# VH-VL binders against Riboflavin kinase: the designs that were tried, part 20

Target 1, 134 residues: Riboflavin kinase, of Devosia riboflavina (a0a087m355)
Amino acid sequence: MGIRLSGCVIHGDKRGRKLGFPTANLSIAPGVELPPDGVYSCIVWLPGQTTHHGATASVGNNPTFDDVKERRVEIYIHDFDGTLYGHELNICLLTRLRDMRRFSGLDDLTGQTERDVAQSRAMLAHHALTGLLP
Short names: E, the ipSAE of ESMFold2; O, the ipSAE of OpenDDE; V2, 0.75 times the mean of E and O plus 0.25 times the DockQ between their complexes.

## First folded at step 8 (VH-VL; framework fv_roconkibart)

Design kf05 (from kd01 with heavy chain G57N T59K D62Q; at its last look DockQ between E and O 0.68; V2 from the best seeds 0.00; counts 0 for: pae E 3.8 > 2)
Fold by ESMFold2, look of step 8:
Structure kf05 (fold): chain C 134 residues (1-134), chain A 120 residues (1-120), chain B 112 residues (1-112)
Amino acid sequence: as target 1 above (134 residues)
Amino acid sequence: QVQLVQSGAEVKKPGASVKVSCKASGYTFTDYYMNWMRQAPGQGLEWMGWINPDSGNTKYAQKFQGRVTFTLDTSISTAYMELSRLRSDDTAVYYCARDYGDYEGYFDYWGQGTLVTVSS
Amino acid sequence: DVVMTQSPLSLPVTLGQPASISCRSSQSLLHRSGKTYLHWYLQKPGQSPQLLIYLGSNRASGVPDRFSGSGSGTDFTLKISRVEAEDVGVYYCMQALQWPYTFGQGTKLEIK
């Protein structure tokens, strides 16, 4: 029903904690075709777990940044406050919410992030997710 | 304890490029964004942009987009700023500064500055 | 870009007297979180700038309590209750709500 990806967290989530949306950056294995750029509602399985969390992901070049060394999958796990650096995550991208866009500053960035997360939560409530496995 | 040590003064001709280094010590280099500012002689401060040393991602002030590049060598905790197609009005002291807050403009430590002189 | 306007640009002061510097922004600096993204820096003669006040009113580490920041929205003030010789330099306000970050023109504080 969605696009399955897995990857190792290559950055801590500390950058988003100060803004209320801690995120993890995923290193995706070579040869895996990335989905179209955009912001997605998704679910994620934490290491060693078969139950999932709701999440919001961005795929591709983030317009907040002018240069990116490689395309990123950046994921905010809803209602999670921990570190996953060096751990592998399994994710399923469900609904593409919007295209990537540029931001004019901190207020614009945080406002859009709040809307993305709200939309992701709404879309996840819409899906029948019981029984999905990593 | 925290220190940012920049490379020495440079003299360049118009049309050339300059690359200024900023070596960090006393903290975990990848934990904080590095920012670049400049100050023309007798003038105020101007923000040029930032780089995230963890990911390499950058943001440039639009005025410099297309002729400034920020890079890193994380193995030696060093950030670089390269400015190309130099003009006489690029004569300035260039500063690196650490942003404690990431996106907050909270520049708690600054390098000593690097004078770049562009003369015909 | 957010324009930051300082007043006065030159401020001769007598030792031991108070000083006040005004900074106005072309847009509100109030973030959705309730924080105000205005900072003050001091550049002493021959030195790099140093952080003085952050988020409108908070003193940075090691800054004496004779320095205070105040203001809201678009109108901000830095006060020095009793000027000392070590306070000589150029004071800059800076906004950090929007990219690019922008500085005021600077206020040069000199001892009369």
Scores: ipSAE 0.333, ipTM 0.782, lowest interface PAE 3.8, mean pLDDT 86
Fold by OpenDDE, look of step 8:
Structure kf05 (fold): chain C 134 residues (1-134), chain A 120 residues (1-120), chain B 112 residues (1-112)
Amino acid sequence: as target 1 above (134 residues)
Amino acid sequence: QVQLVQSGAEVKKPGASVKVSCKASGYTFTDYYMNWMRQAPGQGLEWMGWINPDSGNTKYAQKFQGRVTFTLDTSISTAYMELSRLRSDDTAVYYCARDYGDYEGYFDYWGQGTLVTVSS
Amino acid sequence: DVVMTQSPLSLPVTLGQPASISCRSSQSLLHRSGKTYLHWYLQKPGQSPQLLIYLGSNRASGVPDRFSGSGSGTDFTLKISRVEAEDVGVYYCMQALQWPYTFGQGTKLEIK
């Protein structure tokens, strides 16, 4: 069980790259209802692959930044360093880890991102053991 | 070579708005965050915020939120800083500066500065 | 906000002599990556600020080796081994670990 989303990978802020957490921004079709804002443990299917990868996803407008009006879906794919621009990705949001929050700076952002990824990995491992993964 | 060239000096009345431009050259404009600082006469430096030319996302210092707006014209590699509801203590030299990396926060290239004078 | 405190605020120096500027932050500037987000700038008279030292101890391009940055945590020092006439100006430390970025008050270096 989870929330299925699909979108084309587009260019974004790329803010995670230098922090070690490069994210992919998904262009979600208009009219698709997004889940509540927050950070999620999720799985992703890469193009042409039937096996899924673990990922950490964020849904929202990221209140750390100003003048952001639109809600975005960003995913950090664990243990993956490929380029996916222009490709359609299918994802499944599994567990909501936390609310979106405003960060005070680089250290705060990096620290929370590390915690999010660690928690996401733990949740994915739990889902795998309990047979909850699709 | 990398250059940031800012618009000329401005004289404004209190309550007015000012828009300063910063034209970048010598590098890919969208690859680097643009920061804005100001310096009141005889005073130190004050960070105002940054804009990501690639996404248009901004971060404003809380002091200026609601009164400052960063914008872009990527077609001419130009960043703009608009400050509204001007008051006398807004009199300062305003600088644009290139951030070397994402959130690295050290500015390797600076504009020449734009003096904005606010007086009744 | 992170408060940056420089000392001294005025620094008269004889040509050829060393100079030292202290910068203290109200909280540690050590990032979990191991990087220290403390930078130094020099603003020469009538000019824009220019980068001197970034991330605590790295000299920016074109900066002579007589300049050095050191320190850790909350205490940092900019040193000039032999002051030259071209070193006159106001030196600023700046932290970039938290928003807003904040500068020290500035240290005005003058030749005696």
Scores: ipSAE 0.366, ipTM 0.827, lowest interface PAE 1.5, mean pLDDT 92
ESMFold2 (binder alone), look of step 8: mean pLDDT 93; pTM 0.951

Design kf06 (from ke03 with heavy chain E99Y; at its last look DockQ between E and O 0.32; V2 from the best seeds 0.00; counts 0 for: pae E 5.4 > 2)
Fold by ESMFold2, look of step 8:
Structure kf06 (fold): chain C 134 residues (1-134), chain A 119 residues (1-119), chain B 112 residues (1-112)
Amino acid sequence: as target 1 above (134 residues)
Amino acid sequence: QVQLVQSGAEVKKPGASVKVSCKASGYTFTDYYMNWMRQAPGQGLEWMGWINPDSGGTTYADKFQGRVTFTLDTSISTAYMELSRLRSDDTAVYYCARYGDYEGYFDYWGQGTLVTVSS
Amino acid sequence: DVVMTQSPLSLPVTLGQPASISCRSSQSLLHRSGKTYLHWYLQKPGQSPQLLIYLGSNRASGVPDRFSGSGSGTDFTLKISRVEAEDVGVYYCMQALQWPYTFGQGTKLEIK
């Protein structure tokens, strides 16, 4: 079930906070095969906990500034308003919701993000996910 | 103190390329998008696009799509803007500016780099 | 693209007197979050632009309280309660709701 990944939060989970979607950017080890680019419903285990939270993730292949090109995983943890910068997260990507796309502005980006989160929550409510362990 | 220091003025012929540097200091370079604007002599400001130093992702204003490239060297906290196939109407002061708090305003600006395109 | 229109384009003002600059956008700058994505910059002679007001009415760090921003929707105003010599320069409004970001054409404030 799902695709298991782990990574360190490398940039502030406040990135989308001003827009209502604080996200965590994860550093995934080079050579790990990521699933196809897209937006996913997923679950996340917070550091030191065995109980999971629902989340919405994006997987993208962007150039990096370290001359090493890598694909990145960005996670919005539903109903979580803390900071995880510098901590290791364990995630399970479940359902691919859509392809990545370009946006025409802030309203377009925020509107799509709201729809993605709504779809992710609906998918997660449909699945029996209780008791899963990291 | 946050500072953005740009490379010096350049004079170019039509058809050439120019690469302007913007060295950042006083903050975590990868935490803030870097934006580029230009201002033709005696004219207003024009946004050219940004680069996300976290992901390397770029967005270019449609007007510049295909002629401009933004790049980074994070080892020296430096952003670059390269504009190719220069025309006389590309003569302008080019600015880098830091994206403040993800609210679309530019809280710190470089000093500007004059690029003159003439035969 | 969102068109930003400033008025007046030239603004001679007597020292110590108030000044007012208008900015109009071709569409609403109110985001669904309740924030208004309208910012103001001052470019003093020979300098790069500096942020004055962000999100419609918030003063940037170090900006004197004689500067204030107001308005909503499509109509915005920058006011200077008492113009000082250091206020000379070109004032720009900018919208940041849609991409590309767009600036007004500028208002040149001069002491007469």
Scores: ipSAE 0.191, ipTM 0.717, lowest interface PAE 5.4, mean pLDDT 85
Fold by OpenDDE, look of step 8:
Structure kf06 (fold): chain C 134 residues (1-134), chain A 119 residues (1-119), chain B 112 residues (1-112)
Amino acid sequence: as target 1 above (134 residues)
Amino acid sequence: QVQLVQSGAEVKKPGASVKVSCKASGYTFTDYYMNWMRQAPGQGLEWMGWINPDSGGTTYADKFQGRVTFTLDTSISTAYMELSRLRSDDTAVYYCARYGDYEGYFDYWGQGTLVTVSS
Amino acid sequence: DVVMTQSPLSLPVTLGQPASISCRSSQSLLHRSGKTYLHWYLQKPGQSPQLLIYLGSNRASGVPDRFSGSGSGTDFTLKISRVEAEDVGVYYCMQALQWPYTFGQGTKLEIK
C-alpha cells in the first residue's frame, strides 16, 4: 500500500514557510521513478523514530511560480517544527488528493494548501481506522 | 552595499528587440529573485515578472507572455530582460528590482533603462 | 487583476504640514494569516522607486518615523506628519496578494 520513497532533505523554496507551511524538499536519487504529479497524503518516518508522522506531499514542479525546472518531492510534516536538513527521510505516499495547479495569489495558494492538509489528515485518519497504514 | 546597475538607454524601431542588463552586487546574486518593472513616460509602474537566479526559472505577467524573456549570466551576477516585437507603447523606463522576500516587496531597484520605440 | 486606486493624484503641501494619501483596492488585501499585502513606494524626481512601507504599516530601513501606513481590508492611508523638502516625489501603493502585482496610479507630492 502506497509508494515508498526516500531522500535527503535539502534546502528549497521559502514560500511555504512564509505562508505557515514549512516544507522539506527531498533529494530523490536519480533513476527513481516518481508517481504522477500531484498532491498526496503521506506518512513520514523521522530520523531515529519508529513511529510515523502524517504529512502532505507535493510531486512535480510549481506551475504557479514556474521557477522549478525539475520534478520535486516536497513534504509538509504535520504537527512538526523541527529542522531536518541533511537528514535522510523515508516517506510513503498514500492517496493522491489533486493535480498540481496554478494559483491566482497568496490567498488562493494558502487556502488550497489548508484544504490539502485537512484532506490529508482525514485520509490518514481513515487509513488508521481501516488498518491500511504500512 | 546592495547595488543594481542597468545598461544604458536604447532606441529601437518597431518590430525590433531590446535587451536590458542588470548587474547585481553587494549580495549573493542567487539568493534573491530578480523582478522587472516598467514605467511609461509620465505613467505608473507595471510589473513584468521575475526570474530565479538560482534555478533560472521564470514567471511572466500574462501581458508579456511570449514576448519577454528573462535570462541570466550568473558568472557576472547579471540578469537580462529581452522584449521582442517592440511597438511604440513599449516606450518606457525599465527597472530591475530585488525581491526581498516572499512578502511581495522590492527592496532594491536599478537606476532604470529608457527604451524608446519610434519609427 | 486587482485594481489599485489612489487619491489624490496631485498633492500640494506646505513645508512642515501633514500629508495624507489614500489607496483603495478592488478586493481585500487581508491575507488569512493576518498580514496585509499592501506596500508603499516613493519615487523621487529623476530617481528609481524606493520601498517606503511594507505590509501596510512597517517602515522600511532608513525611513523616518514621520511616515506611517495604516488601513485594513480595501482602504489604506499613508501619512506624513511633517512634510519635508526631500519628501517630494510620486508615491505608489502596490498590492502583493494577487498575481500580477499591481500599482496605484501614483500621487505626486509637491511643495506649495
Scores: ipSAE 0.434, ipTM 0.828, lowest interface PAE 1.2, mean pLDDT 93
ESMFold2 (binder alone), look of step 8: mean pLDDT 93; pTM 0.949

## First folded at step 9 (VH-VL; framework fv_roconkibart)

Design kg01 (from ke03 with heavy chain Y33W; at its last look DockQ between E and O 0.41; V2 from the best seeds 0.00; counts 0 for: pae E 3.7 > 2)
Fold by ESMFold2, look of step 9:
Structure kg01 (fold): chain C 134 residues (1-134), chain A 119 residues (1-119), chain B 112 residues (1-112)
Amino acid sequence: as target 1 above (134 residues)
Amino acid sequence: QVQLVQSGAEVKKPGASVKVSCKASGYTFTDYWMNWMRQAPGQGLEWMGWINPDSGGTTYADKFQGRVTFTLDTSISTAYMELSRLRSDDTAVYYCAREGDYEGYFDYWGQGTLVTVSS
Amino acid sequence: DVVMTQSPLSLPVTLGQPASISCRSSQSLLHRSGKTYLHWYLQKPGQSPQLLIYLGSNRASGVPDRFSGSGSGTDFTLKISRVEAEDVGVYYCMQALQWPYTFGQGTKLEIK
């Protein structure tokens, strides 16, 4: 069980790429109901594929620019380093790993990211995900 | 040709708010975090926080949490810092600065904006 | 918060002679990536600060070779091999490993 979403890849987080966790930033259409903000284990179907990859997602609102707000999901696809800008991804959010939190600095941020990815991989390894389709 | 140009000096009474602008040119505005510092007359530098112009995410130093707000207008490559409930010890020169390569160093600084808070 | 302590606070130097400024942090600035998050700035009279050295020892663009940064863990040094008149101002170290970023109290370099 999970929450199915799709969205267009807008940008990758440039700090994440420098830290070794390149991400795809998805724009989710207004009116789509999102789960509570937080970090999730998830799976992703790459464009043109019916098999899935494991991933770690951050769900949150972007702050308003010029009084416009949109919802985004930031995805680190495990073991993937390709370019997906402008493509639509299908994802399934599975397990909520933690709340969003404030970090005390770079060491805190990178340590938490490593733990999130490790926890996501472990949860995905224990789930029966065979045969899931986009 | 990176340049950060700040708004002019302000004189405020205690309890008021001030909003300082910082217009960027010569680079892609959304590629670099914007930081705000202040320097009281004759004193050292104090970091106030940063804003990520790509995501809009912010971090404020605890001292300013609840009184400071960073905002953006990406259509004109401009960052804003608003400080509320001003006190006389908020008198300082306020600086914006670009963070290089997300490594916490400030490679370009605005010219500074003097904010004077007095009765 | 990480406390940054500079010494000396005032540094009169004869033109053409070397200068050395010490900076100490209350905790290690070494990140798990192997990078050291210690930066140096110069604020010349009447100007905004300008970056001199980043990540411990890298000179910023346009900074002369007479400036060098060194140090490890908690103890850092900025050196000027031959002081020029244009080097007058206040030097600040800054740590960027933790938020808030914090600065040393400054070292005012003057020509004797």
Scores: ipSAE 0.327, ipTM 0.771, lowest interface PAE 3.6, mean pLDDT 87
Fold by OpenDDE, look of step 9:
Structure kg01 (fold): chain C 134 residues (1-134), chain A 119 residues (1-119), chain B 112 residues (1-112)
Amino acid sequence: as target 1 above (134 residues)
Amino acid sequence: QVQLVQSGAEVKKPGASVKVSCKASGYTFTDYWMNWMRQAPGQGLEWMGWINPDSGGTTYADKFQGRVTFTLDTSISTAYMELSRLRSDDTAVYYCAREGDYEGYFDYWGQGTLVTVSS
Amino acid sequence: DVVMTQSPLSLPVTLGQPASISCRSSQSLLHRSGKTYLHWYLQKPGQSPQLLIYLGSNRASGVPDRFSGSGSGTDFTLKISRVEAEDVGVYYCMQALQWPYTFGQGTKLEIK
């Protein structure tokens, strides 16, 4: 089982788009307990859909860009290029992949993001095969 | 016509603080990162950091960490750079510059602000 | 930090002749995307720097085709095919792959 969260998609950073990993920022209700900071493999249910999509999520502040005052949840939905602003998304965080970290540059950031996504995909595939998906 | 207009020259004593403004026009202020550089007299360019006008997020060069603060007034498309605990080697022309398309190049620059620190 | 090294630091040129400036980085500036995060600026006397070349070889808007950027990895070159009087100033290379962004020392181009 994973950690279920819900939130409305709000505007986020434009950096992800330039790196090829557009993310959706989720506005989580106050008082909702978030898991430890880190990067997670996760699944997401798009509006009006019963089937889930694979995703890579980050929880916490952004130590590199310091543009987050409070802990936030950002998700990169795999193989999806639509816009979801204003929509409520349900997600399930499955496996914690790593801690949040500060990056030294674009190459470091891009490289780690690629590794995160690849690892997330692998974990999702594993969960699918073992019947551990919610 | 993209323009960045900075505040006028400053003369400060050691230990004081200085705050330079950079007013942007001719484009959507929140769509581009604003960077700050400085240039000591007769010397080269030095990057100080950036601020994201959309989120308010900042990144400072380690050299200035704890002594520099970037702020915004988005209502008037203005970015500010405040440098505290000034010393003589802070004497320089300070520039704001727009980062083009998040690719690390600066396509538009302010006219520069001379900050002189002397006892 | 990535160290940027320019050569020469002083470049006297005869009008109409070509000019070449070298810029070397202490590490590769090639991004995984295939982009090279090396940019060139010109600071004319008494003026703010202005962008000449971005991402290695792309001329900025309004920049004459006399200017060209080339190179890969850690070795880069800015070339001016025919130097004009308006080309006088200090040229800077800058890397933007690693934080902090770092500039070369600058190359002062003067007319002989």
Scores: ipSAE 0.550, ipTM 0.862, lowest interface PAE 0.8, mean pLDDT 93
ESMFold2 (binder alone), look of step 9: mean pLDDT 95; pTM 0.961

Design kg02 (from ke03 with heavy chain E103Y; at its last look DockQ between E and O 0.42; V2 from the best seeds 0.00; counts 0 for: pae E 2.2 > 2)
Fold by ESMFold2, look of step 9:
Structure kg02 (fold): chain C 134 residues (1-134), chain A 119 residues (1-119), chain B 112 residues (1-112)
Amino acid sequence: as target 1 above (134 residues)
Amino acid sequence: QVQLVQSGAEVKKPGASVKVSCKASGYTFTDYYMNWMRQAPGQGLEWMGWINPDSGGTTYADKFQGRVTFTLDTSISTAYMELSRLRSDDTAVYYCAREGDYYGYFDYWGQGTLVTVSS
Amino acid sequence: DVVMTQSPLSLPVTLGQPASISCRSSQSLLHRSGKTYLHWYLQKPGQSPQLLIYLGSNRASGVPDRFSGSGSGTDFTLKISRVEAEDVGVYYCMQALQWPYTFGQGTKLEIK
């Protein structure tokens, strides 16, 4: 079930935190094939844990720092507000909810994020995910 | 003491490109979005877009999409704006500005870089 | 794009007297978080703009308390309770709720 990924949390988007959606940004190794760009319902395991949290993730290209391209996965862990910087996370992307899109402004961004999270929670409530391991 | 220092004035011909630098000091470069504005002589301000120096993500105003590119060199805390296919109506002072606390206000501005496009 | 309309565009004022600048947006600037994404800047002659007021009514660091911002929805006002010589310049309102961010046309404040 789903697409398994792991990565190190490199930082969170502080804008998202101020809007109520703190995210973990994962750096995925260059040789790892990512699924198609988009927004996904997913589950995540915190370091050392075998139980999972529900989450909403976006998968996409990141613009370059110092002219080097890299890929990142941004994850909003539902009902979690701790810090994970420097930790390795294991995730499972389950259902692709939509394509990535441009936004016209802050209202558009936050409205879409709220819909994505609501859809992700609904998807996760319908799946039998009990006992799934990292 | 937060400071943004931009590169010097440029004179360009139509069709050329220009790259303006903005060196930041006095704060953690990756904690604040960098915005770019321009101001034609005797005119008001126009927002061109922003870059998130933490993620590298950009947003460009539609008017400049396809002609402008924002880049970074985080090792020297510097942001760059490159504008291509210059026209005479691109003559303006170009500003970088730091976005305070992600609320879209600009609490520190560079000194401005005059770019003159003339034949 | 959100259109920002300032009035007046030219504002001659006597030193020590109050001044008031209006800014109107074509759309509400109230975000669902309860914050109003309206900011004010002053550009003194020969200088870069400087932040005066952010999020409708908050004074930026170092801005004298004679400056105040107010307003709701689409109508906003910057007030200077007693104009000083250092207040000369062009005042801009800016909205940051929608992309692109947009500025008003500017209000040039001059001493009579």
Scores: ipSAE 0.473, ipTM 0.819, lowest interface PAE 2.2, mean pLDDT 88
Fold by OpenDDE, look of step 9:
Structure kg02 (fold): chain C 134 residues (1-134), chain A 119 residues (1-119), chain B 112 residues (1-112)
Amino acid sequence: as target 1 above (134 residues)
Amino acid sequence: QVQLVQSGAEVKKPGASVKVSCKASGYTFTDYYMNWMRQAPGQGLEWMGWINPDSGGTTYADKFQGRVTFTLDTSISTAYMELSRLRSDDTAVYYCAREGDYYGYFDYWGQGTLVTVSS
Amino acid sequence: DVVMTQSPLSLPVTLGQPASISCRSSQSLLHRSGKTYLHWYLQKPGQSPQLLIYLGSNRASGVPDRFSGSGSGTDFTLKISRVEAEDVGVYYCMQALQWPYTFGQGTKLEIK
C-alpha cells in the first residue's frame, strides 16, 4: 500500500540536472492531502504506460533553496532521461526514507541524494519480492 | 550580447532601506540564477545570495538573513535587492551577477551600484 | 564557512614576466563528481569583476591562454605566463562547493 498522488509536471529548480538527478515537479491540486514532509521511495506511471517505474520523491518545502512557498512534490524517476513537462503523472509514495533537511553545499546534497536513490531502489526491490507493489 | 544594467547610486541614512535593480538582457532571464554580491570600499567581494528567476526561490547568506530581500519582475527581466535597517558598514558597491551553468561561477556582472550609508 | 586564503595580497610584476597567485581553502573543493568548484575572477581598476577560470582549470570565453588555473583539493594556483599591462587589477579566487560562496581576500597585481 502507499499514498497515491497525481499532478502535472511543471518547471522546477533545474539543479538536479547538473547533479545527475533530474527531477519532475508535480503541481498538486489544492486541497489534496500530502503525506508528512520527507523523502520517499515511490513508483510512477509514465504517460501512456501501464507499467510503473521506480522513483525517489521529496515532499515538502526545500529548506536549502526556499524555491517554493507551498509544499511541493518532486520526483526523480530512476533510469529515465526523458522530459515530461505538461504531462499528468500518477505516483504512489511507498516508504518514507528520511526527513527533509538543509544542506551545506553541493557535495552534501549530491551525497545524500545518492544515498536516497540507493535506499529507494533497495526498498522497491524489497516490495517487488514481497508482492507489496500495487 | 548579455548585459546586466543596475540602478544608480544611492545615499541613505542609517536605519533606512535601499532597493537596487538589475535589468537583464541578451538571454532568457528565467534560465539562469541571479546572484548578488557587495564590495565595501577598498575591500574584497562578499556573496549575499541568489534568486531563481524561474521559481522565485531564494537563498540568502546567513549574515543577511532577515535583512535582505530578493524579488523579481520577470515581465521586464529585472531582479531587485532590498537591504533594510542600513548601517554605515553597509556602504558598498552592490553587484548582480548571472550564474553560469550552475557550477557557481558568475559569467556576467552588472556595473555595480554604490550605496552610501551616512548620518 | 569555507575560508579562502590568497597569497600574496600584493603582487608587483615586471611586464613580460610570469606571475603566480596561490589560493588555499579550509576544506577540499573536490566534488564527488570529480569537478573542483574553484573559480578565479579579475577585477580591473574601476570595473566589475570578470570571470577568468572556472572549475579549477577552464578558461572563460575570451580569456587569453596566458592564464591558467591548476591545483586540487585545498591548494590552487593561478598563473600568468607573461604579464601584460591589461592584467593589472585584483584577482579573486572563490569556492562554490559549500554555501555560502566565499571569496579570497584578493591579490592586487601591479606593474613595477
Scores: ipSAE 0.466, ipTM 0.843, lowest interface PAE 1.0, mean pLDDT 93
ESMFold2 (binder alone), look of step 9: mean pLDDT 95; pTM 0.961

